VH-VL binders against Protein RTF1 homolog (VIP5). Designs and how they scored, part 10

Target 1, 136 residues: Protein RTF1 homolog (VIP5), of Arabidopsis thaliana (Mouse-ear cress) (q9c950r261to396)
Amino acid sequence: VPTFEDVKEVTIRRSKLAKWLMEPFFEELIVGCFVRVGIGRSKSGPIYRLCWVKNVDATDPDKTYKLENKTTHKYLNVVWGNETSAARWQMAMISDGHPLEEEYRQWIREVERTNGRMPTKQDISEKKEAIQRTNS
Key: E = the ipSAE of ESMFold2; O = the ipSAE of ESMFold2 at other seeds; V2 = 0.75 times the mean of E and O plus 0.25 times the DockQ between their complexes.

## First folded at step 4 (VH-VL)

Design g15 (framework fv_ixekizumab)
Fold by ESMFold2-Fast, scan of step 4:
Structure g15 (fold): chain C 136 residues (1-136), chain A 125 residues (1-125), chain B 112 residues (1-112)
Amino acid sequence: as target 1 above (136 residues)
Amino acid sequence: QVQLVQSGAEVKKPGSSVKVSCKASGGTFSSYTIHWVRQAPGQGLEWMGVIIPILGTADYNQRFKGRVTITADESTSTAYMELSSLRSEDTAVYYCAREDYGDYVSYYYYGMDVWGQGTLVTVSS
Amino acid sequence: DIVMTQTPLSLSVTPGQPASISCRSSQSLLHSSGYNYLHWYLQKPGQSPQLLIYEVSNRFSGVPDRFSGSGSGTDFTLKISRVEAEDVGVYYCMQALQTPLTFGQGTKLEIK
């Protein structure tokens, strides 16, 4: 099971999505990382789910929206639990904050409950290195 | 055009449970959330909770604490609201209403644009 | 919970005259995105509520241009430039900044 710190290091914030949006490596880099999806709000503030990025959906060029100062038709297909929970989200819905340990715990429980695929240590390490290379 | 059609009126005894359905037609069911709002006779609107069908996630008004459960069946495009341990003060018209994630670029909801016709639930002995 | 307070609770208007409804929140509804998550609904007699205005000032599809919304933070206003018979009903403001979503107590609009 990946640790919270491992997952945190491969969780991509909205500002990084916007920065890398137009790069040729965008899809390859982002797939297999985590994003913090805003699903609503509570009395204590916004409610987020920590989701795994399955793929980038750019199939409809007419379905555009704003992400920071850019316009894009790229969406993220993310998974919370198993593949049946796959859902398409605007990157504008992604948090620019770091994940919380409670969100990590909820994600672990949901993957286990639905018998979903848990990332391997190797999967996480490869994404950490790729992100670190890109951030340099 | 999206329409929401709710199940019919019900009369329940105190302590029982009621399960109201809300069937969506038109549009893509997974592209929006379903809220439940109730209105006691002659009173204002009270929010009960919401479900995001594509994530299977529901949030509730804590006033109802473990009594309310909202579920969705994407295969039938139907949302359900179950309220248990019924009391006389639960007598109300219960509405379902959708919020579209559509083309919006916000972490928060943009307003409930399509409403069901309402279901009257009467709790009496 | 955020408390929404409407003023007045009822008003009677001669057809063709303007009407104004105020809504005050107990906390700022301004989100870090720059938007205020406040919506206005109308419930006509015997009908389900209908969305009039979302995010303070945006008219929902099909809503006549005689309706307008304004405000920011904690003070919001719904205006009808010339009231018509079809405008009769109860108007509700609602905050959507945080759960639970909360409505004002409602303002009943009647024709004189």
Scores: ipSAE 0.014, ipTM 0.630, lowest interface PAE 7.4, mean pLDDT 86

Design g16 (from e5 with heavy chain D100Y R105S Y106F; framework fv_ixekizumab)
Fold by ESMFold2-Fast, scan of step 4:
Structure g16 (fold): chain C 136 residues (1-136), chain A 123 residues (1-123), chain B 112 residues (1-112)
Amino acid sequence: as target 1 above (136 residues)
Amino acid sequence: QVQLVQSGAEVKKPGSSVKVSCKASGGTFSSYTIHWVRQAPGQGLEWMGVIIPILGTADYNQRFKGRVTITADESTSTAYMELSSLRSEDTAVYYCAREYYGDYSFYYGMDVWGQGTLVTVSS
Amino acid sequence: DIVMTQTPLSLSVTPGQPASISCRSSQSLLHSSGYNYLHWYLQKPGQSPQLLIYEVSNRFSGVPDRFSGSGSGTDFTLKISRVEAEDVGVYYCMQALQTPLTFGQGTKLEIK
C-alpha cells in the first residue's frame, strides 16, 4: 500500500497540469499520477477525493475549455475506488492545493471497499522519478 | 463574461408550485455550481440550495425540506429551482448565482448573479 | 448550522470617512486546507448582490483597493478606507465552509 508521502509526491496540482499541458511528454507523465478533485461540500465542509489518473481523453476536439490562460480539449479520466467510479474531468476542476492525510485515508478505504486495483510500489516509484526529472 | 439570465416575475396562489429558470451564457456550464438564494421584501439573504451540474447532485437547506428541487439541463446551460406548496411567506426575489469550481473548490464565492425573479404568493 | 452575526446593523458615514463592519461566526471557519471560507457581498439598492471579497481578504475583480477584509477563525472585518456615494447598500458576510451556507443579517451603509 503506498504511503501518504508516496501519494503526495505523485499528486499533480492544477498549476503543474497547465504548465505541462502542451509538452510532448504530458500524457505519458500524467497517467498513473494522482489529482485532487473537489466533489462538493457537506455539513462537515468541503469534500475532496484523491483520484488516480487512468488516461488523458482528447477524443472530442469540439469540447474545449480554459485551463488558466490556455485553451484545451484534454480531459482526465480518473478513478477513486475502482473502474466503476471512472469519471471524466476538466483539468480546470483539479485542486491547486496539496492533498491531506484524511483524503489519502479515504482513498485507501474506498479502493479496499470496492476491491479496486492498488498502485504498486514500482508504479509509484517510476512516477516519482519521472516527475523529478521534469522538475529538474 | 458569464451572464445568468432568469425567467420573469410570477404571481402564484397558496398551495401551488413555481419553477424559476436560470440560463447561463458565456462560460462552460459544467465548470461551476449554481446556488439559489432568496430575499423576502425588506429582509436579508437566505440560501436555498445548490446544484453541481457536472455531477447532477444537489444539496438543500433543510428549512425547505421536501419543497425545493434544483435541477440542471447541461445541453441548454439552464438550471431550475422548483418550490412547491407555496405559502405567503415564500413571497421573495429568487436569485441564482454561480460559484466557480476552481482552486480548493468553493473558496471563490458566488461571483456572478442573475437579475432575480420576483415570486408573489397571494390569495 | 453556523450562525453569522454582523455589527453594526446600520451605519451612516460622511463621504470620505472610513467605515468598518464586523462579522462573527458561531464556530471557526478555518478549514484544514488553511483557508477561512468567509466572503463579503454588497447589495446596492434595486440590484442583485455582488461579490466584494472572497476568502476573507481577496478583492474580487474590479473591486477598489479602498475595500479590505481581514480576520480568521470566528472574527472577521470589512473596512472601507474612504466611503464613496456609490458604496451605499447592504453588506453581507457569508460562510461557505459547510451547508447550509449562511449569511449575516446585513449591515446597511448610508451616506450622511
Scores: ipSAE 0.261, ipTM 0.681, lowest interface PAE 2.7, mean pLDDT 86

Design g19 (from e5 with heavy chain S31D L55W; framework fv_ixekizumab; at its last look DockQ between E and O 0.42; V2 from the best seeds 0.00; counts 0 for: pae O 6.0 > 2)
Fold by ESMFold2-Fast, scan of step 4:
Structure g19 (fold): chain C 136 residues (1-136), chain A 123 residues (1-123), chain B 112 residues (1-112)
Amino acid sequence: as target 1 above (136 residues)
Amino acid sequence: QVQLVQSGAEVKKPGSSVKVSCKASGGTFSDYTIHWVRQAPGQGLEWMGVIIPIWGTADYNQRFKGRVTITADESTSTAYMELSSLRSEDTAVYYCAREDYGDYRYYYGMDVWGQGTLVTVSS
Amino acid sequence: DIVMTQTPLSLSVTPGQPASISCRSSQSLLHSSGYNYLHWYLQKPGQSPQLLIYEVSNRFSGVPDRFSGSGSGTDFTLKISRVEAEDVGVYYCMQALQTPLTFGQGTKLEIK
C-alpha cells in the first residue's frame, strides 16, 4: 500500500496541470497520478477526494473551457474507489492545494471497500521520478 | 450562461409528497452543484440540501430528517427535490440554485437561481 | 449549526446616503485554506435571491462598485456607499463553510 508521502508526491495540483497542458509528454505524465477534487462540504467543512487519473479525454475538440490563462478541450477521467466509477472532470475543477492525510486514509478505505485497483509502490515510484525530472 | 427553470406551483394535502424539478440549460450540468433553498411566506431563507451530479451524491439539512431526497438526471440536465410527509409549515417557495466549483473551493456562492416553485400545503 | 446574526433587521435610507449591514457568525468562518466562506445575497421584491458578494469582499459579475464587503473570522460588513432605488430588498449573509449552510435573518432595506 503506498504511503501518504508516496501519494502526496504524485498528486498534481491545478497550476502544474496548466503549466504542462501543451507539452507532448502531458498525457503520459498525468495518467496514473492523483488529483485532489472538491466534492462539497460537511458539518466539518469543505471536503475533498484524492482521485486517481485513469486517462486524459480529448475526444471532443469542440467542448473547450478555460484553464487559468489557457483554453483546452482536455478532460480527466478520475476514479475514487474503482475504475468503473470514473467521472469526467474539467482540469479547472482540480484543487491547487496539497492533499491531507485524512483524504489519503479515506481513499484507501474506498479502494478496499470497492475492490478497486491499489497502485503499487513501483507504479508510484515511477511517477515520482517522471514528475521530478519534469520539475528539474 | 446557465439558466435554471423550475416546475410550476403545487397545492398538496398534509401527509402527501411533492417533487419539484429544476432544469438547467447552458453550460455543462456536471460542472456544478445544485442547492435547494426554501422560503416560507414573509420569512427568511432556509437551506435544504445539495446534490453533486458528477458524483451522484447528496447532503441534507438534518431538520428535514429523512423527508427530503435530492436527485439528478444528467441525461436531461434536471435536478429534483422530493419532500415527503408534508405539513402546513412546509408551505413555502422552493428554489434551486447553482454553485459553480469556480476556483475549486466552492467560493463563488449560489450564482444562478431558479424562479422558485410555490408549494402550498392545505387541508 | 453555525448561527448567522444580522443587524439591523430593517433600515430606511434616503437615496444617495450610505448604508451598512453587519453579519456575525457563532464561530469563525476562516478555513485552513485561508478563505472565509461568507457570501451576501440580495432578494428584490418578488424576485429570486441574487448573489451580490462572494467570499467576503468579491463583487459578483455585474454588481455595481458602490457595494463592498469586508470582515474576517466572525464579523462581516456589507456597505453601500450611495443607496439607489434599485437597491431596495432584503439582504442576507450566508456561511458556506459547513453544512447545513445557514443564512442570517435578513435585513430589509427601504427608501425613506
Scores: ipSAE 0.348, ipTM 0.750, lowest interface PAE 2.9, mean pLDDT 87
Fold by ESMFold2 at other seeds, look of step 5:
Structure g19 (fold): chain C 136 residues (1-136), chain A 123 residues (1-123), chain B 112 residues (1-112)
Amino acid sequence: as target 1 above (136 residues)
Amino acid sequence: QVQLVQSGAEVKKPGSSVKVSCKASGGTFSDYTIHWVRQAPGQGLEWMGVIIPIWGTADYNQRFKGRVTITADESTSTAYMELSSLRSEDTAVYYCAREDYGDYRYYYGMDVWGQGTLVTVSS
Amino acid sequence: DIVMTQTPLSLSVTPGQPASISCRSSQSLLHSSGYNYLHWYLQKPGQSPQLLIYEVSNRFSGVPDRFSGSGSGTDFTLKISRVEAEDVGVYYCMQALQTPLTFGQGTKLEIK
């Protein structure tokens, strides 16, 4: 089971998504990473969920939106728990903040509740190295 | 274009419950956040709660002390608000409204509103 | 809960003249992102509310440029540079920073 630190190291912030958006490696890199998706508000502010990126959907070029100072029609298909939760999101909905340990615990509980899949520690280690190469 | 169509007006007795429906057409229902807002006659707007249909999570204004239940049925693109233990002061127009995520990572505002449902609670 | 206070609560304006509505919050609406989560709505007589201004100063689609919003933190203003007959109704500010979402009391705009 990957630890919070393992997941944190492969969680991609909105500013990184915007930075890498036009790179040829973008889709291959981002699939298998995590993102924090905004789902609502609480008494203490916005609520996020840690979601696992399954693919990038760019099949409708007319469905455009602004991502920071760029425009795009790329969407992230993400999962929280199992594949039946798969949903498409604008990258503008992704947090630019770091994941919280409680968000990680909620992700673990939901995977367990739904008998879902999760990445192995090796999957995460390989993704972490891929991210590090693109940052160097 | 997204439209929200609500169920018709209701006349209810004190102590009963009402369930107002809000059917979305156009767009993708699972991409929406659905809010419920009410307005008593001659009064301002009062937020009741919200649901995110894809997540099935709801949050409520504590003012209603657990009398409100907000649900969604993705197969019919319909959100519901049920208010129980009705009192005369619950007489109001009840609106559903969708939040558009737009280009922002946060609440974008309620940009599409239903036509409203008048609920009258009378003895 | 964040309390939103509007002033004035009613306003009578001669057509073509400016109007200004103030909205104050009991807590700062400035999020760590640098943005203030404050929206303005108009409810015309007999209609559902409609979004006018989102995130302080952004006009929603189809809103005339005579409407403008400004402010930060706890103090926000909606201005109409030249009031027209179609602008009558009740204006509400709303905070969207935290739940429960809360509205101001409303400002009723009438034409003299």
Scores: ipSAE 0.067, ipTM 0.672, lowest interface PAE 6.0, mean pLDDT 87
Fold by ESMFold2, look of step 5:
Structure g19 (fold): chain C 136 residues (1-136), chain A 123 residues (1-123), chain B 112 residues (1-112)
Amino acid sequence: as target 1 above (136 residues)
Amino acid sequence: QVQLVQSGAEVKKPGSSVKVSCKASGGTFSDYTIHWVRQAPGQGLEWMGVIIPIWGTADYNQRFKGRVTITADESTSTAYMELSSLRSEDTAVYYCAREDYGDYRYYYGMDVWGQGTLVTVSS
Amino acid sequence: DIVMTQTPLSLSVTPGQPASISCRSSQSLLHSSGYNYLHWYLQKPGQSPQLLIYEVSNRFSGVPDRFSGSGSGTDFTLKISRVEAEDVGVYYCMQALQTPLTFGQGTKLEIK
């Protein structure tokens, strides 16, 4: 079971998504990483979910939106818990903040509740290495 | 360009219900948040609730105590707000508004507004 | 609920002169992410509200640079360096930290 720190190290912020958007390695890099999705507000403040990136959907070039200083039609399909929660998101909805430990605990609980899949520590290590190579 | 077009004005009797539609064009409907805000004549703005279409979940201002239902139909890119048990105090312009999650920050606020729908409740 | 209090509620300004509107929240709007979730809207006569300033000080697209915002925590200010005729309307601050989202009472700006 990966730790909060393991997941945090492979959680991609919106600014990084925008930075890498045009790179040929973009989908390969971010699939299998985590993103912090802004899903709404509560009486206690904003609600975010720590979601696992399944793939990039760019199949409809007419569905464009602004991502930072760029325009794109790329969307992230992400999972929270198991595959039945799969949902398509604009990258503009991804956090530029760091994940919180409570968000990690909620993700763990949802994976357990739904008997979902999670990455292994080896999966995380490989993603961390890939991220480090692209930051050089 | 994202646009929100609301259904037309309505005149209702006290005790009845009204359902206002908000059709989105441009962008991807399921990927953003729709708020409902009302404004009584000569009054300020009052937030009623919000829906996140991709999750199908809604949050409501508790002051309406279950009289408000907000829904979304992804296939038609349309959000709906239904207000039940209408009273004369519910006479207002009802707006839908999109919240943009924005450039490099989460919360741009409500950046696209519908034209408003006047609901008049008269005895 | 977070209460938002605006002052003044009405303001008459000679064209070309500055204007200043204050907004106070009943609790801090500063989130642990470092952002203050406070926005300003303008409702021109007969129109829907429009976003003016987001997150305290950032001008929304197409908003002239004569508009500026400042503040943190519980106290926020919108300034117009040189008021023009097109600036007339009602200005609202709004907190977006938690539900219910709440607006100030509005400040009506008129040209003298």
Scores: ipSAE 0.070, ipTM 0.654, lowest interface PAE 5.4, mean pLDDT 86
ESMFold2 (binder alone), look of step 5: mean pLDDT 92; pTM 0.951

Design g2 (from e5 with heavy chain R105E; framework fv_ixekizumab)
Fold by ESMFold2-Fast, scan of step 4:
Structure g2 (fold): chain C 136 residues (1-136), chain A 123 residues (1-123), chain B 112 residues (1-112)
Amino acid sequence: as target 1 above (136 residues)
Amino acid sequence: QVQLVQSGAEVKKPGSSVKVSCKASGGTFSSYTIHWVRQAPGQGLEWMGVIIPILGTADYNQRFKGRVTITADESTSTAYMELSSLRSEDTAVYYCAREDYGDYEYYYGMDVWGQGTLVTVSS
Amino acid sequence: DIVMTQTPLSLSVTPGQPASISCRSSQSLLHSSGYNYLHWYLQKPGQSPQLLIYEVSNRFSGVPDRFSGSGSGTDFTLKISRVEAEDVGVYYCMQALQTPLTFGQGTKLEIK
């Protein structure tokens, strides 16, 4: 099972999505990483979930939105738990905050509860390395 | 960007109910929550409740105990606030407002507001 | 419920002069994430409220830099360094830490 630090290092913040948006490596880099998504609130504050990026959806060039100072029609298809939770999000809706350990623990339990697919340590290690190369 | 457009003004009798609509355009409707806030003439802002479409849940200010119901219809991107057993004290402008959790690092609270719907309760 | 108290409830300012509004909460607004969920809204005459400052000190998109927010825990301040005519309206602080979400009473800003 990947550790919280493993998942944290392959969680892509909104500012990085905006920075890499136009790069030729964009889709290859972010698929298989995590993003932090706000889903609502509880009685004691906002609720965020760590979601695994399945693919980039660029199929509708007319459905544009603003991401930072850029305009894009690219969306992320993400999963929380298992495939039945798949949802499409604007990158503008991705959190620019770091994940919290309680969010990581909640993600682990949800994957376990739903018999979802857990990323391998090798998958995580490869993504961590690719991200570090891009930031060098 | 998300825009919220509310239904028009209503005049209601005491004891009746009112259902105000809030139609969203832009963004992914289920990815944000819709709050309802009212403002009596010359008074401040009062939170009524919130609908969280992605969770299928709602939370209400207990001051409106049993009288307020907030719903959402994802197929039409429309949220509704129904207030029953109306009293003259319920005369107010009712606002819907969007709370977006993923747009920024920080929690905004309510960043996009509808234009408001005046509900007048009189005999 | 968390009670939000604003002072003053009204102030009149000469154009170009500074203005300061205080907001106090009946309990700490600090969340486990390390953030204080305190926001400031402006309602101009005849208009819907609009977000001005989020999470204490962050200016919302399009808000002039003459607006600033500060504070932590239970004591928060909104400052306008040089008041302009377009700043007229009622300012509200709001806590978003727990439901019910609660607003201060509002501070009416008028130009002399």
Scores: ipSAE 0.337, ipTM 0.752, lowest interface PAE 2.8, mean pLDDT 88

Design g22 (from e5 with light chain S33D Y35K N36T A96S L97I T99L; framework fv_ixekizumab)
Fold by ESMFold2-Fast, scan of step 4:
Structure g22 (fold): chain C 136 residues (1-136), chain A 123 residues (1-123), chain B 112 residues (1-112)
Amino acid sequence: as target 1 above (136 residues)
Amino acid sequence: QVQLVQSGAEVKKPGSSVKVSCKASGGTFSSYTIHWVRQAPGQGLEWMGVIIPILGTADYNQRFKGRVTITADESTSTAYMELSSLRSEDTAVYYCAREDYGDYRYYYGMDVWGQGTLVTVSS
Amino acid sequence: DIVMTQTPLSLSVTPGQPASISCRSSQSLLHSDGKTYLHWYLQKPGQSPQLLIYEVSNRFSGVPDRFSGSGSGTDFTLKISRVEAEDVGVYYCMQSIQLPLTFGQGTKLEIK
């Protein structure tokens, strides 16, 4: 099972999505990474889910929105638990904060409860290396 | 373009219950949340609760302590707010309003509102 | 619960003149995610509330640029640079950093 630090290193913040948005490697880089999605609120404030990126949906060029100071028609299909939870999100919905350990624990429990796919430490390691190469 | 249409005005007796509906048209119903806000005659706005279809959960203002229940039926794109043990002080216009995930960031702002439902509680 | 306080509670302006409404929260509305959860609504006579400004300073779709929001922490301002007849109504600030969502008591804007 990947550790919290493993998952944290392959969780992409909104500012990085905006930075890499127009690059030819964008889709290949971010698929298989995690993003922190805002889904509601509680008495403690906004509620986030740590979601796995399944694919990029760019099928409708007329459905544009603002991401930081750029405009895009790219959306993320993200999964929380198993693929029946897949939902389409604007990248503008993604947190620019780091994931919390409680969010990581909730993600682990939900993947196990729903019999979803758990990434291997090798999957995570390969993604970390790809991200590091891109930041260089 | 999304619209919210609420059920019609109701007159209820103290101690009874009322169930107000809010039907959404346009957009994907599960991609937004529905809040309920009430306004007593000549007064300000008071938040009652929210249903979050993507989570399958509802959260409530504690002031209504077990008297309010908010539900949603995705097949008909309709949210409901039921308030029980009615008192004359519950006389108000009840509004439903959405927060959209779809074409906006999750901004914590209700952007589309229903027309309101007047509930009058009198003996 | 977070208490929202608006001043003034009512104001009358001549057409074309500016208007300014203040909103103060009992605690900071800045979250650790960098967002400030303060929004402004307008309720025109006989109508439902409508969103004007979200997250302090962002004009909602279709809202004229004569409306602007500013502020930080606990102190916020809504400004109308040139009041028009269609701007008449009650203005509410609202916080959404925590449940329950709470509104200011409202500011009634009239044309004289």
Scores: ipSAE 0.014, ipTM 0.594, lowest interface PAE 7.1, mean pLDDT 85

Design k5 (framework fv_faricimab_arm2)
Fold by ESMFold2-Fast, scan of step 4:
Structure k5 (fold): chain C 136 residues (1-136), chain A 122 residues (1-122), chain B 108 residues (1-108)
Amino acid sequence: as target 1 above (136 residues)
Amino acid sequence: QVQLVQSGAEVKKPGASVKVSCKASGYTFTGYYMHWVRQAPGQGLEWMGWINPNSGGTNYAQKFQGRVTMTRDTSISTAYMELSRLRSDDTAVYYCAREGYDFWEGYYLDYWGQGTMVTVSS
Amino acid sequence: SYVLTQPPSVSVAPGQTARITCGGNNIGSKSVHWYQQKPGQAPVLVVYDDSDRPSGIPERFSGSNSGNTATLTISRVEAGDEADYYCQVWDSRSDHVVFGGGTKLTVL
């Protein structure tokens, strides 16, 4: 099972999504990474879920929204738990903060509860390398 | 609707093992974590661990690591808690309890079994 | 490890309001749940997620949670409310359930 630090290093923040948005490698890079999706608010503050990015959905060019200083019709299809929970989200709803330990624990529990795909440490390591090459 | 029915009282000698069962009904057994909590006579609630009935994954309190084993049988919607190398201070009522979950991410124990008294005495 | 602190006992007269506290470091950032246990019986969830009640629990039971203290409030106390009360949180670091030591409520 990937550690919290492993998941944290392959969790992409909103500002980086905006930076890479127009790059030809965008979809290949972001698929298989995690994003922190805002799903509402609790008594303790905003609620975020760590979601695995399944693919980029650009099939509806009329559904545009603002992401930072750019306009895009690209959405992320993400899963929380397993692929039957896949949902389409605007990248504008992605957190620009680091994931919390409790979000990591909740993600593990949900993947196990739904018999979803748990990434291997090798999967994570390969994504870390790709992200680091892009940031270099 | 939701019911957790536990096995009957047990009397064991020091050094023996005990296996308590918890039969669930009225909900999808594999959709909810099952916890085990014990209570020694006159004392408070002591959490022992949980099992994910879907995966079989477990997490045990440090105090019981190496002595407790939690399992389940999905074909009969039953969870088990086995405690080995029993000592007199393991005398307690043992409860199974279902973990509730709602949108606000509160993890609470919403339904409890009736409890199983385990007495460890020579 | 995370620790919850409750007073060992609270006494209240019938019809009055009982307040049972649960102390924990920054507990206001966690969801607190409360259980009632009568002698010889299993615990019963009476308040969850700080202030929500399960179906069947009287509206006299309420809760609050802020800073370092959560509180279970029982208004218009009845003799039947006499029981042990336990607070509980989920500790994300260990993925463990943590119980307070319990408070015996005596209705005089």
Scores: ipSAE 0.022, ipTM 0.689, lowest interface PAE 7.3, mean pLDDT 89

Design m1 (framework fv_levilimab)
Fold by ESMFold2-Fast, scan of step 4:
Structure m1 (fold): chain C 136 residues (1-136), chain A 124 residues (1-124), chain B 111 residues (1-111)
Amino acid sequence: as target 1 above (136 residues)
Amino acid sequence: QVQLVQSGGGLVQPGGSLRLSCAASGFTVSSNYMSWVRQAPGKGLEWVSGIYSGGSTHYGDSVKGRFTISRDNAKNTVYLQLNSLRAEDTAMYYCARDLYTGPFYDYGYAFDIWGQGTLVTVSS
Amino acid sequence: DIQLTQSPSSVSVSVGERVTIDCKSSQSVLYSSDNYLNWYQQKPGQAPQLLIYWASTRESGVPDRFSGSGSGTDFTLTISSLQAEDAAVYYCQQYYSTPLTFGQGTKLEIK
């Protein structure tokens, strides 16, 4: 099972999504990474889920929104536990903060509860290398 | 181009009623959280009410039981029904769009598009 | 309810100068790594316009002379090189919890 530090290193923040948005490698790079999605608000404050990126949805070019200083029709399809949790999100709704260990633990529990796919250490290692190449 | 166009304000006596309209173009109101924010003459901003993409509604304490927010999806329009109006309800009323939130995140985090405002004056 | 207090209430500065507007929250609006604090600009006779959200992210189309900083309870809006068109009232707003609340506003006058 990947460690919190492993998952943290392959969690993409909103500012990086905006930076890489128009690059030809965008979908290949971010599919299989994690994003931190805001899913609601409690009396104690906002609630985030650490979600796995399944694919980029660019199906409807007429449905645009703002992301930072850019306009895009690209959305992310993400899963939290398994395929039944799959949801389509604007990248504008992705956190620009680092994931918390409690969010990582909740993700582990949900994947196990729903018998979802757990990424391998190789999956994580490959994404770390790809991200490093892009940031260098 | 995304735009909110407001109408329905005016002068009314205390205890009276008005309905404010906020017509959207360039986006679908049922896909976003929509809010009403008011501003008394020379004063600051006060959040009044919101309607979430799923239809759930919220109200500020000062207007609960008197104001009703609603939406007509076919007309792509948000309404604010003002009942039992008081002098302290005199304000410019703005409708505003919350940033689009997606299916699980049932609210935004900023008001990115605002209507031009509708003046409501309650006086005898 | 979360109360936001801005300072100063009013300020007058010359074109080309730097100005800072502070916003203090009665409780932290930091959750995890995100600050649920926005800044709006309202010019006379106009609706407010979003300048900055999540404390430091500029809205599309907003000039880079506007910047936001801070975390938790203390936030600052900075305008690095004032233009005549920047004369307006500036409001901070929290989106951490309901009811949503705004600061009382800071009136910025040029000259």
Scores: ipSAE 0.014, ipTM 0.567, lowest interface PAE 8.0, mean pLDDT 86

